# VHH binders against 2-(3-amino-3-carboxypropyl)histidine synthase (dph2), part 14

Target 1, 340 residues: 2-(3-amino-3-carboxypropyl)histidine synthase (dph2), of Methanocaldococcus jannaschii (q57907)
Amino acid sequence: MLFKTIFYQKLQKKVTTLFNLETERVIREIENLNKNNPKVIFQAPEGLKLKVEKEIEKIKQYFKQKNINIEIYLWGNTCFGACDLIDNHVKNLNVDLIIHYGHEKLSYANPEIKTLFIPAYHIFNKDEEEKILNDIKNFIEKHKSGGKKVAIATTIQYKKLLKDFNPSIILGCRGEVKEGDVILFVGTGRFHPLMIAYKYQKEVFIYNPLSKCFDKISEEEINKFIKKRILAISKLLLNKPKKVGVVLSTKKGQCRKRVFDEIIKLLEENDVNYLPILVDNISPDILFYDVDCYIIVACPRIVLDDYILYKKPIYTPEEFKLFLKNSFKYKFDEIKEDDF
Short names: E, the ipSAE of ESMFold2; O, the ipSAE of OpenDDE; V2, 0.75 times the mean of E and O plus 0.25 times the DockQ between their complexes.

## First folded at step 6 (VHH; framework vhh_7n9e_1)

Design c4 (from b1 with A33T; at its last look DockQ between E and O 0.64; V2 from the best seeds 0.75)
Fold by ESMFold2, look of step 6:
Structure c4 (fold): chain B 340 residues (1-340), chain A 119 residues (1-119)
Amino acid sequence: as target 1 above (340 residues)
Amino acid sequence: DVQLVESGGGLVQAGGSLRLSCAASGFTFSSYTMYWGRQAPGKGREWVSGINSGGYSTAYASSVKGRFTISRDNAKNTLYLQMNNLKPEDTALYYCAREYLEDSWRDYWGQGTQVTVSS
């Protein structure tokens, strides 16, 4: 028995989280192209790429058994979100369809190549689903009995599961929450609930669907985060920058040209020299210019999550505006329809 | 490099106890929600228990509530599962997991430790 137990452990595939990649829908959409040897590109966030690789093998086998030729590619570069459309990178390849995993289409980012968005919802078994739904129902009922309306916010992975709660879907670059007296964030990580608590000045609770635990954003966590960003802005007040790199992302969902132009105008009005920089993917290694700091006109999470990785200070457009106004009332940057 | 290594499994008689450990490395353990899952041979996986980053909020599957206790020692980067009054139905490969964050989608699971409960 011991030998077989050890042997089976060595043969087991690594356990992973299951996401619904909607295999039948992808196959159906490829078939509906009605084209001999269609060209299809699969695009996914880094953490989904190995699962998508396996998905591709299943799809290849399906079409091989039907004697249908298909040309399949996996997009090898990182996909950071729905804003990361690859149309411009592949327009000369005559691609018939892009399969974009892990996101839904953004209203302000329109692909020019036919694109199928597959949200990749987290698959819970039935017992987990019932526990999650009951935990949330009980939370809502508890607060309702105390006269409080609960607004539900979540992320794409849980959108389908939580549909009956009419949740607000929070994005890394934008967070709008429906009206409520308190907010329950259903998801992972603490950044989104922190941002929401600050933005709306409301109590924010967390329900983590993976651990099934409740938690709460504290005022101390908010103040600590805000203080760090205010300190970074204060350094500009103490040492006015002589030259600023202004970085505009060319990604369709992040290319906020109106915000970029506004920042340039403000720099000129304040006699600050600048270098305008266009970049597809923003990373520490490509920002090596002779400037005192950078203003990142892209997804705000690049600044807020990754600033410590950069050799020069980086700021969001809203943070730089606070410097120019000598204001200490912090405002999170967000991507809006009018930014483009 | 993120690593999760389970230990403490073995063969035990019904009614007995085991304590599982999950040693974590390659990330700031105290910042992440953790949980345990299990999978019996030929069966689907089952969520067992979860615990928040601070260790003060816990949750349990109905099948184990009152018998299992999840805990963590953030100073030792270790997650625990104390399993009491074990039943043959608890026989499974037990694995620990760190939450994926929404923007990364990257899950982290250990390879698991076998628990076998004989009648």
Scores: ipSAE 0.764, ipTM 0.931, lowest interface PAE 1.1, mean pLDDT 88
Fold by OpenDDE, look of step 6:
Structure c4 (fold): chain B 340 residues (1-340), chain A 119 residues (1-119)
Amino acid sequence: as target 1 above (340 residues)
Amino acid sequence: DVQLVESGGGLVQAGGSLRLSCAASGFTFSSYTMYWGRQAPGKGREWVSGINSGGYSTAYASSVKGRFTISRDNAKNTLYLQMNNLKPEDTALYYCAREYLEDSWRDYWGQGTQVTVSS
C-alpha cells in the first residue's frame, strides 16, 4: 500500500498539467480488468493528446514495474467530444478498455466497449480556488441582494470546483440551465454563454476561471450572431437550392437519424433534389459535391462555429427548416435524445 | 502557430518598477482573454492578473493588488503588466498565457521573462 502511494505521488509531481488526468483511477480501472495483457486505447481531444501521451508513458512504466504486460494505443484521430466514441472503429481489435479524456458520458451515446470517462478537471492551486469561489459567491450575493436568483452554468472542467453551487453542466451543443433570473456561465469562450443567452432570453454573465475576469453577453452580440445566420438562411430564399447535400454523421452521439429522415422527407415534399452523405468526421475538404448547400445533421457546432471554412453554405437542420417554412425566427439546433 | 513572447523583465531594487510586455501572434488576440502568471523558485505556478478580451475587466491576485496593472493593446497584439512597488517576494519567472477553450483544450504559454527584485 505504501509503495503504491509513493509511486503515485512521484508520478503526480512530475506532470505539470493544467488538468487532472486521474492517473490512479485509470490504473485501477486497468487493473480491475483482471486480464493478462489487456488492450487499452486512450482517446483525447487534440489539446490533451500530448498530455495523454505522457500519461501513457507513466502507466506503461507502472505496469512494467509490476511485470504486467499491457497493450496500449493512443487514438490518433481528433476527439470532438463525448459524442465521438471510437468503439465501432476498434471492434476488430478486441479492445478491453477505452480511456476517454475530457468529457463525461452522454446519455444518448453508449459505447459498446467499456469506456472510462476522465473529465480532466482543471487544476487550480488553493489560492486560485479560493478566489474563484469567492468571486462567484460575491456575484451571487450581489444579485441576491437585488432580489435576483442566479443560476450557475459551467463546463465539465469546473464541475468539481463548483460542486457547491449545484451548477448546470453544459455538454456539447446542449445548453440546459436551471432556473434563475440571471445566469452566470463559468468557463471559457463565448459560444455557450451566447447560446444560453439567446435560448433563455436572460442576462448571461461570464466568469472566466483562468483570467478571473467577469464579462457579459450583450444584446448586440446576440443580434450580430443571429443576423449572420439569418442572412445565411435568407440567401436560400434568393436562390432556392436545386440540389442539397444532406450530411449525416455516423458518430454515435451525432448520428441523428430521425432528424435526417425528417429533413429528407421535407426535401422530398418540397421537390428539392438531395444527395445523402454519410461521414464519420465532417470537414470542409470532404464536402466537394455538386450541390448548392449542405444540411449538416450532426453537431450544430460544425455549422455555427466553422461555417466560414466551407466553400458552400452549410446549415443546421433547424436553419434549413426555417427556410422551408419561410420563418425568420431563429432557433438554435440542439442534439436531443429523440433525435436518434 | 500561436506565439507568446514576454519581455521587460530584469533586476530591480525593492520599491522599483518594471513593465512587462507580451507580444502575441498566430491568433486573433482581441478575441481572447489573457492573463499573467509567475513561478518563483521552488514554488508552483501562481496566477497574477487577468484581463478580458475587451480590456474592460481586470483581476488581480491579492498579493499584487494595488501594485500591478494589467492592460492590453489589441491593435498591437500586446499584453502588458505594469509592476510598481516591487518586493523581493515578487521575484519569479513571469509568463503570459492565453485562455484555452474547452473545445480544443489547447493552452498557450510564453517562455517567460525573469523578474528579480533585490532587497
Scores: ipSAE 0.799, ipTM 0.938, lowest interface PAE 0.6, mean pLDDT 92
ESMFold2 (binder alone), look of step 6: mean pLDDT 85; pTM 0.857

## First folded at step 8 (VHH; framework vhh_7n9e_1)

Design s11 (from b1 with E102G)
Fold by ESMFold2-Fast, scan of step 8:
Structure s11 (fold): chain B 340 residues (1-340), chain A 119 residues (1-119)
Amino acid sequence: as target 1 above (340 residues)
Amino acid sequence: DVQLVESGGGLVQAGGSLRLSCAASGFTFSSYAMYWGRQAPGKGREWVSGINSGGYSTAYASSVKGRFTISRDNAKNTLYLQMNNLKPEDTALYYCAREYLGDSWRDYWGQGTQVTVSS
């Protein structure tokens, strides 16, 4: 076993310093297939693809030294979430294992091909880790002294670092936060903390682990975002749509058929003509139909992050319901277990 | 396109000072937290200092606390790092950085500016 020990040590030295790709765990899972010719697909978000490419090179070299003929494929299409399961697309390749980076398994989305989920936890050196944990502990204690309970929310990359704080893990498609008087979001970006501030109507602070600085979501930020979406909905009131495209993703974890059926029924009840459209991946180039707008029954981030890329207006199911009700009380669309 | 261009590095004797600048373009600078990192020969990247978008929250690595000062000028789209009482151990390539929106596995880093502290 001396060879294996030396090679593992060499692989560890070449691991990225920012994210734990769990090279040893990936190798062990492949070895556990107990095959001389294992077939493995690697799937990763855009920001991890180049790092995963280097990971593939290291893993391929490891198995070559072991005289095991590993067949490795990199999934070339974009992957945004744990809901991007590719098992139905690669069924004919007789794949033994899929390695899915950047996410944890969703309870309502079960792959048919054995899939290993690698969260790609952010790696901080000891000094950084100590500072982050102390900054958060100090924040919690200051608010506790003021009689306020702090709920911690974060994304998957920081889950392991923050485990002792019992954090709520926020997904782009779903944000449930445990009860507290104030919320501290630990992470980057402003979308998730803005969404939870609006949803829970509570003060949200941000701790950014990259800058190691505090910030907070302002009412101005919330109002600005909500008003932009309300304006988009208001355009439907001024120019009532004659025909709407209703787009349903066929991806496991996004195929919200119950929500799709509910929207179709509402359109029929309101005498709005519609075109039901089934797609695997939703992108601007495939939405070229003779409709006034689209309702996207899939991941809500497609609408909220990318609406400017589309030639015609796109809406979440919740946004379109606001139009039908002539309501301006905004509600974020979230994927739920009972949507399927 | 997002661009981060560092400048102000050079050779300085122990106990000396340098002021680094990072010129940002291609994004709304005032909306992002910014940070400085460094890479010394034979070592991994080390976080040095951070500043939030409004400039009222700053943070420092213990190794530089009290010697370095981070600041920003949102009107000029420029990030600064004032380095005082420099030590040979501060020798490194210094990078400015910001988060990548929509992709939490990436951040933007500049090319870096070399700081060499002699003794």
Scores: ipSAE 0.685, ipTM 0.899, lowest interface PAE 1.2, mean pLDDT 86

Design s16 (from b1 with D103Y; at its last look DockQ between E and O 0.72; V2 from the best seeds 0.00; counts 0 for: grease 26 > 24.2)
Fold by ESMFold2-Fast, scan of step 8:
Structure s16 (fold): chain B 340 residues (1-340), chain A 119 residues (1-119)
Amino acid sequence: as target 1 above (340 residues)
Amino acid sequence: DVQLVESGGGLVQAGGSLRLSCAASGFTFSSYAMYWGRQAPGKGREWVSGINSGGYSTAYASSVKGRFTISRDNAKNTLYLQMNNLKPEDTALYYCAREYLEYSWRDYWGQGTQVTVSS
């Protein structure tokens, strides 16, 4: 064998996490358009883009052999969640269908262009599925023996695997958990379980389906996070801002205009000067204005995950309200249907 | 740019030991859970072991429990897998991996290090 062939095979056989991209369902929906020249846009979060590129090649080849001239575009900009609806950005292309990977449709964000949502569920092999399900069943049984009901919370990637446990599906923008004495978060990262522990004032355990490790959110971890945000709010009390930037995202799932209007009214009532700023995507690069700080009316994760990256302090609407009320009882900002 | 580079593989006789290392760069290593997977020739990938971000919680596949030990050094951005009492069926390409976060879906695996156990 030639070196180039061996090298190519290594790239083709790279070990990666597998997600169910539902190729057959995507093809069927495109066929159902009943057009000889269908126009389709593929949209995916960063970590799925290269996998979706491979899907696009398969789909192009399939339709070529059926003598259908499919026009496919890949949405090149970053996608952070189901709130990133692109229909207003692409209306001039006369697109027939958008394929949106990594999400389920949000109830408060309705696309105007026909959109197929592909959740991209994590695919575990049979041994991994068995271990994950047995680990969770054993956890539930142990707590049931202690007289405690376990509520299961998870994210979209694991929804199908955990179906029999009736899980609450947590979104980055909103965390609602069904009733239980303790909560088991099945997923990755520390933010969701920390938010849930603080919000519900309940013991939160973590089961990470990738590492297969159990963990727990400690009171120290919660207190450390909350203290950092309270200290940021306290700085506003010591050095009252003369002018604030109020940033509203124009994305359909983040355009919380009612929250924006509420903050503007509160600033006016408290004689705080402000600059209203409309943006599509919020990043450090675009916040260069002559203001003391920013209030971000968008996805709260922008503030809570990335505040260190910004040159000037940034706050959620709830955080800025704490300053105006001279209150230190922290409340996480969450996107609600009534915000729009 | 996230990089995971495995090392420490090689040829070893049944009953022998090897220590694998995974050097991580381009991200805050101490904030992520890590794990090891392996793929034997002509077979699918198998999860081997995992460790939480703080290094105090670990898990093992039943096939390796009691023989393998996962650990990490957050100051050195390095993940380890100590493999004892190796068997011919442990022959595989061993990969380290970083958990993906829900919102990013970003899948990070190293290139792998080959372990061959002779009978």
Scores: ipSAE 0.834, ipTM 0.953, lowest interface PAE 0.7, mean pLDDT 87
Fold by OpenDDE, look of step 9:
Structure s16 (fold): chain B 340 residues (1-340), chain A 119 residues (1-119)
Amino acid sequence: as target 1 above (340 residues)
Amino acid sequence: DVQLVESGGGLVQAGGSLRLSCAASGFTFSSYAMYWGRQAPGKGREWVSGINSGGYSTAYASSVKGRFTISRDNAKNTLYLQMNNLKPEDTALYYCAREYLEYSWRDYWGQGTQVTVSS
């Protein structure tokens, strides 16, 4: 019983550093502020918050040893991605620096407060790295032998590991992949590979660097998804909405104002009544208005992944446009730089 | 709350067999890839075997290939590791882990079950 408790206590204490949080880089950036008592806020995805807490302690200790005062905060709310910047939330606090973990800066989301992005690269041992790289190489060679070019896509966590494959980095809700006959997504989960598959309407192979296993998004799965969404759109054709909620996110990386304006114009041109709604976080519980459906002008994945959670139908801007055009050719909605 | 609970470890002689189980709760088990790792005394964590969410793709470390078999029962929310022809070098704390997802970054692993292989 004592050994289990000690081991449990030790396991709880050893925050396995699966990710490179670049402590030294963060410290250097703070030092480079050349400010007395700098105010620094740390923002991290939910799963990294505890690890970041530990980093904060290290950083505090470092500056304490140097007799430098620093004011540090951990952002306690959500961090859904590089699109979820907090500069507007903390503008009244005179913050000198934001440390943002887990993402790279989006070109269309510019913080007004100096922000250091830490990609949080996954740390593998040498044996795992070798296995991962060999598995991917073998996959590529297998397809090459069949006359097919493989395009590699990954998330920021594996960018460094996969550098020799010249991968497309999937950032935010944009799934742009370089040219290839076959797409291999390297990463965890199905979120990004589904997005890619829906965008390009082709099967996407998956390699999970944690399990070291292969998977795929099949054509069947893609078709099933498209069919479901087309059906949802068709319902609008059968029952034209009288009033539509148009929801615009205030998150910098999701506040697609140009798209919003386009949608409003289309509704007006088609004599559809609408309710414009501004929100920070979109959730089922906040959409209770007397409308027939909602157009979500934010991350398209809110609709594509969570539409079933909402009491009323929700649509992407592209989906709703299909309704207005009486088209059944599904178009994947994606955040673009010119959406803002 | 996400929970992973390993069982099936113990003392076994070289050449013997063990079957480890990992009971999962608090999440949709069938939606996640899973893997086994181990940590030997004085050594770091080592990946042992992985399985995709559907259970039709598996992978093994070179050191255990041909001896270990990973499987899962999604209906029972359970991950398995059949270990055959065990060697003293297989002695370690074995833990099961769930893949983390990029939107949440939450990584989960169990407390582990001790496997000791005697010469």
Scores: ipSAE 0.877, ipTM 0.965, lowest interface PAE 0.4, mean pLDDT 92
Fold by ESMFold2, look of step 9:
Formats: sequence, structure tokens, C-alpha cells
Structure s16 (fold): chain B 340 residues (1-340), chain A 119 residues (1-119)
Amino acid sequence: as target 1 above (340 residues)
Amino acid sequence: DVQLVESGGGLVQAGGSLRLSCAASGFTFSSYAMYWGRQAPGKGREWVSGINSGGYSTAYASSVKGRFTISRDNAKNTLYLQMNNLKPEDTALYYCAREYLEYSWRDYWGQGTQVTVSS
């Protein structure tokens, strides 16, 4: 009896971050299918999957109480963004609805199976919301009184909280920011603010809504990052590749065929041999070919975040074009609507 | 395996002090912002204090500002919360947390350490 009490205390669940999974909206959309035994797939980023597992249990119980059969699956593979549509993977399963968490629909990636996008906004309590909003308001007012317009950039998790600031929503593969004299990035991590500072040549501040700390991107930090990638490009200048692997992602939001074709044309014009490679998920273990390097035509974050994991050097299309031009004026690769 | 293990809680008299520690493992500690939360009996979780990855920027809830000090030792992979002039209303289970990054969505919280402040 004592041992069971201690055991149950050890099994108490930990406190966790709350995201709004919009349970009622998901249920309503399933009901609106007007179908007996609908087939529904739930898709989520890796870090949300355990929360979505619990969400699925709630939804199963709801439909069980209504005596409605429903066929539910959780998509077990990683979801990196709204560009990660699974339509082609499940085409033969006669799926009625996909619930896609953590993202919004992309204009250039249209699902063929009915898909409900649930942003999964971070839920803050009232005291936190008040502090975050006041910190940001005070920052904006201080700069406004100095004659400077502040542009707000953020990520999907905070879009609803920050709606009254009209924020730009930054994606890992695309970062467009509205007009401003300075930029305040509201979010976590330093990559997005670094990329924005370089792209727009503007002062970028950071407000982290979790730690609630302010910070700033320094010129030295930018230069260090850029120098790292320039060094990687300079290795190509010293040893021109004889054969390159050109990798194109088949994911709808990453399948930049126009960019791929441009790279192939450039390789042929320069008499560089190549191996065109199609993949769905790009990973180090599937790139084992006899080439000097790879050009990754997909989401640019794959190169910039993961290059150390690959046994051969990997480059973005923009980095390879810089090599061909003997240019040291670095340009971040981004997915654009015209790339497809 | 990411782990966050809090320690340093206990029973103290009002006006006393405690120093909480959070031992981190399974990730590059110096690359992440960290924060403390607490949950009193019958109440919701409250954000207490945060610190950036480098340790030079800090923030505090108004209820603890001037009494609590957050710090970190990146060489020892440890987050700290120095709590001074403790009040009965500071009684709670205190958790440390690591930020999630935009693309990972993975949150990490410790199991918590109990702080009880008596009159």
C-alpha cells in the first residue's frame, strides 16, 4: 500500500506548455463531412504529437457518445511545416479529412484532400498576456517618440496574441516583414532575427515571449554567420566540383522545380556532371552518392541548420549561384511563389 | 534524453531565503533561454522569471521583482533562482523550463521542487 502510493506519486504528469488545439472546431468540421465512419488523419509537428494523441482521445470519446463510428489515424512521420502535405502518401486510403496542426495554409501548396489547418496558438494566462503586450507597447511607444516606426515580426504560435500589432508571420522557408525603421522579432531562437537583420539591413530587436527578455542582433553575430557560409562556398572556388548531386524535394510546398531546372541548366552550361535526385524527406542517410557536393532544392533551413550532419558539403541554390559568379555578397535562399 | 531536475526547496520561515537549482542535461544548455514557473495549491501556474541563453538579460513577474534573482552557470548546465524575503504567498511547487523553438514545438519542464513558507 505504501509502495503503491509512492509509485503513483512518481507517475504524476508534469506541467506542460498549452497550445490551443481548437477541439470544438475540429469536431464540428468532422461532423460537417456528413458521412458515416469518416476517415480522418491528424498531422502535427514532432513536439505537438503527444498533445495531439490526447486530443484524439477526446475526439474519439465525443463520437463514441454520439454512437458515430470514426476512423482516426495519427500521421507518425515528422511534419516540418505547412509545406509538408501528405496527400500523395495517403491517396489510396480514401481519406476524408486531414487535421494539420501548427501551421497555416500556404498560398503555393494547395492540398488535394480536404485539410483543416489548426495554428495551435500558445495559450498564456492573463498576467503573462498583460506583461507581454505591455512590454511590446512600451517598446513601440519609445521608438515612436524617437521618430521610428517599429515593424513587428513573429511566428505562428503568437499570431493571435499579437493581432493588434499587425505582425508579419515569419516562416522557416520564407521571411517577409512589413515596412518599418526597426524590427521587433517576437519569438524564440536567433536564426529568424539574424536572417531578417541581414535581409533588410535594419536594426532588429528580439522579445522572447517565454522568458520575456529583450535582446538585439549584433553586427558581429551576423558577420560570423555569413562568414561561415562564405567559407563553405569558397571551398568550391578552390576545388571546382566535377559531379554534383541536385536534390529536389517532392513535397508540394518545397518542390521548386523552376529553381531545380535553373540549376541544371547552369551545370550543363559549365560542363559539370550531375545526378538529379528526387526525395520526399531529405536526410543524411539517403545522400550517399559519389558526388563532390549536393545542391538542396527544398526548404533552405535544411542546409543552414543541418549541413554538419552530411558527409558531403550541401548548399542552397542561391549559394551555388554565388559560387558561379565568384561573388561574396551573400544572399539567403527563400521559397517564393515563382519558384515552382 | 532532455532532463530538468529542480532542487533546493523546503520549509522556511517568512522573511527567509532559499536558492533553487535546476540541473539540465540532454541538450546544449547554453543555446536556450530558460525560465521558472510556480503553482500554488488550488491556483493556476504562474510565470516567475526568465533569462536569455547568455545570461545577461533577465525578467521577473511583478510579484517577485526585487526579491528573486534568476541566474545561470552555462559551464555547469545549471539554472538558479535566489529567493529572498519569502512570503507565505510564495508557497508553491516551482518548475524550471526550457523554451521551445519555433520549428521544434517541444517543451520541457522539470518535475518541480516544493517551497513552503510559514508564518
Scores: ipSAE 0.824, ipTM 0.948, lowest interface PAE 0.6, mean pLDDT 88
ESMFold2 (binder alone), look of step 9: mean pLDDT 85; pTM 0.869

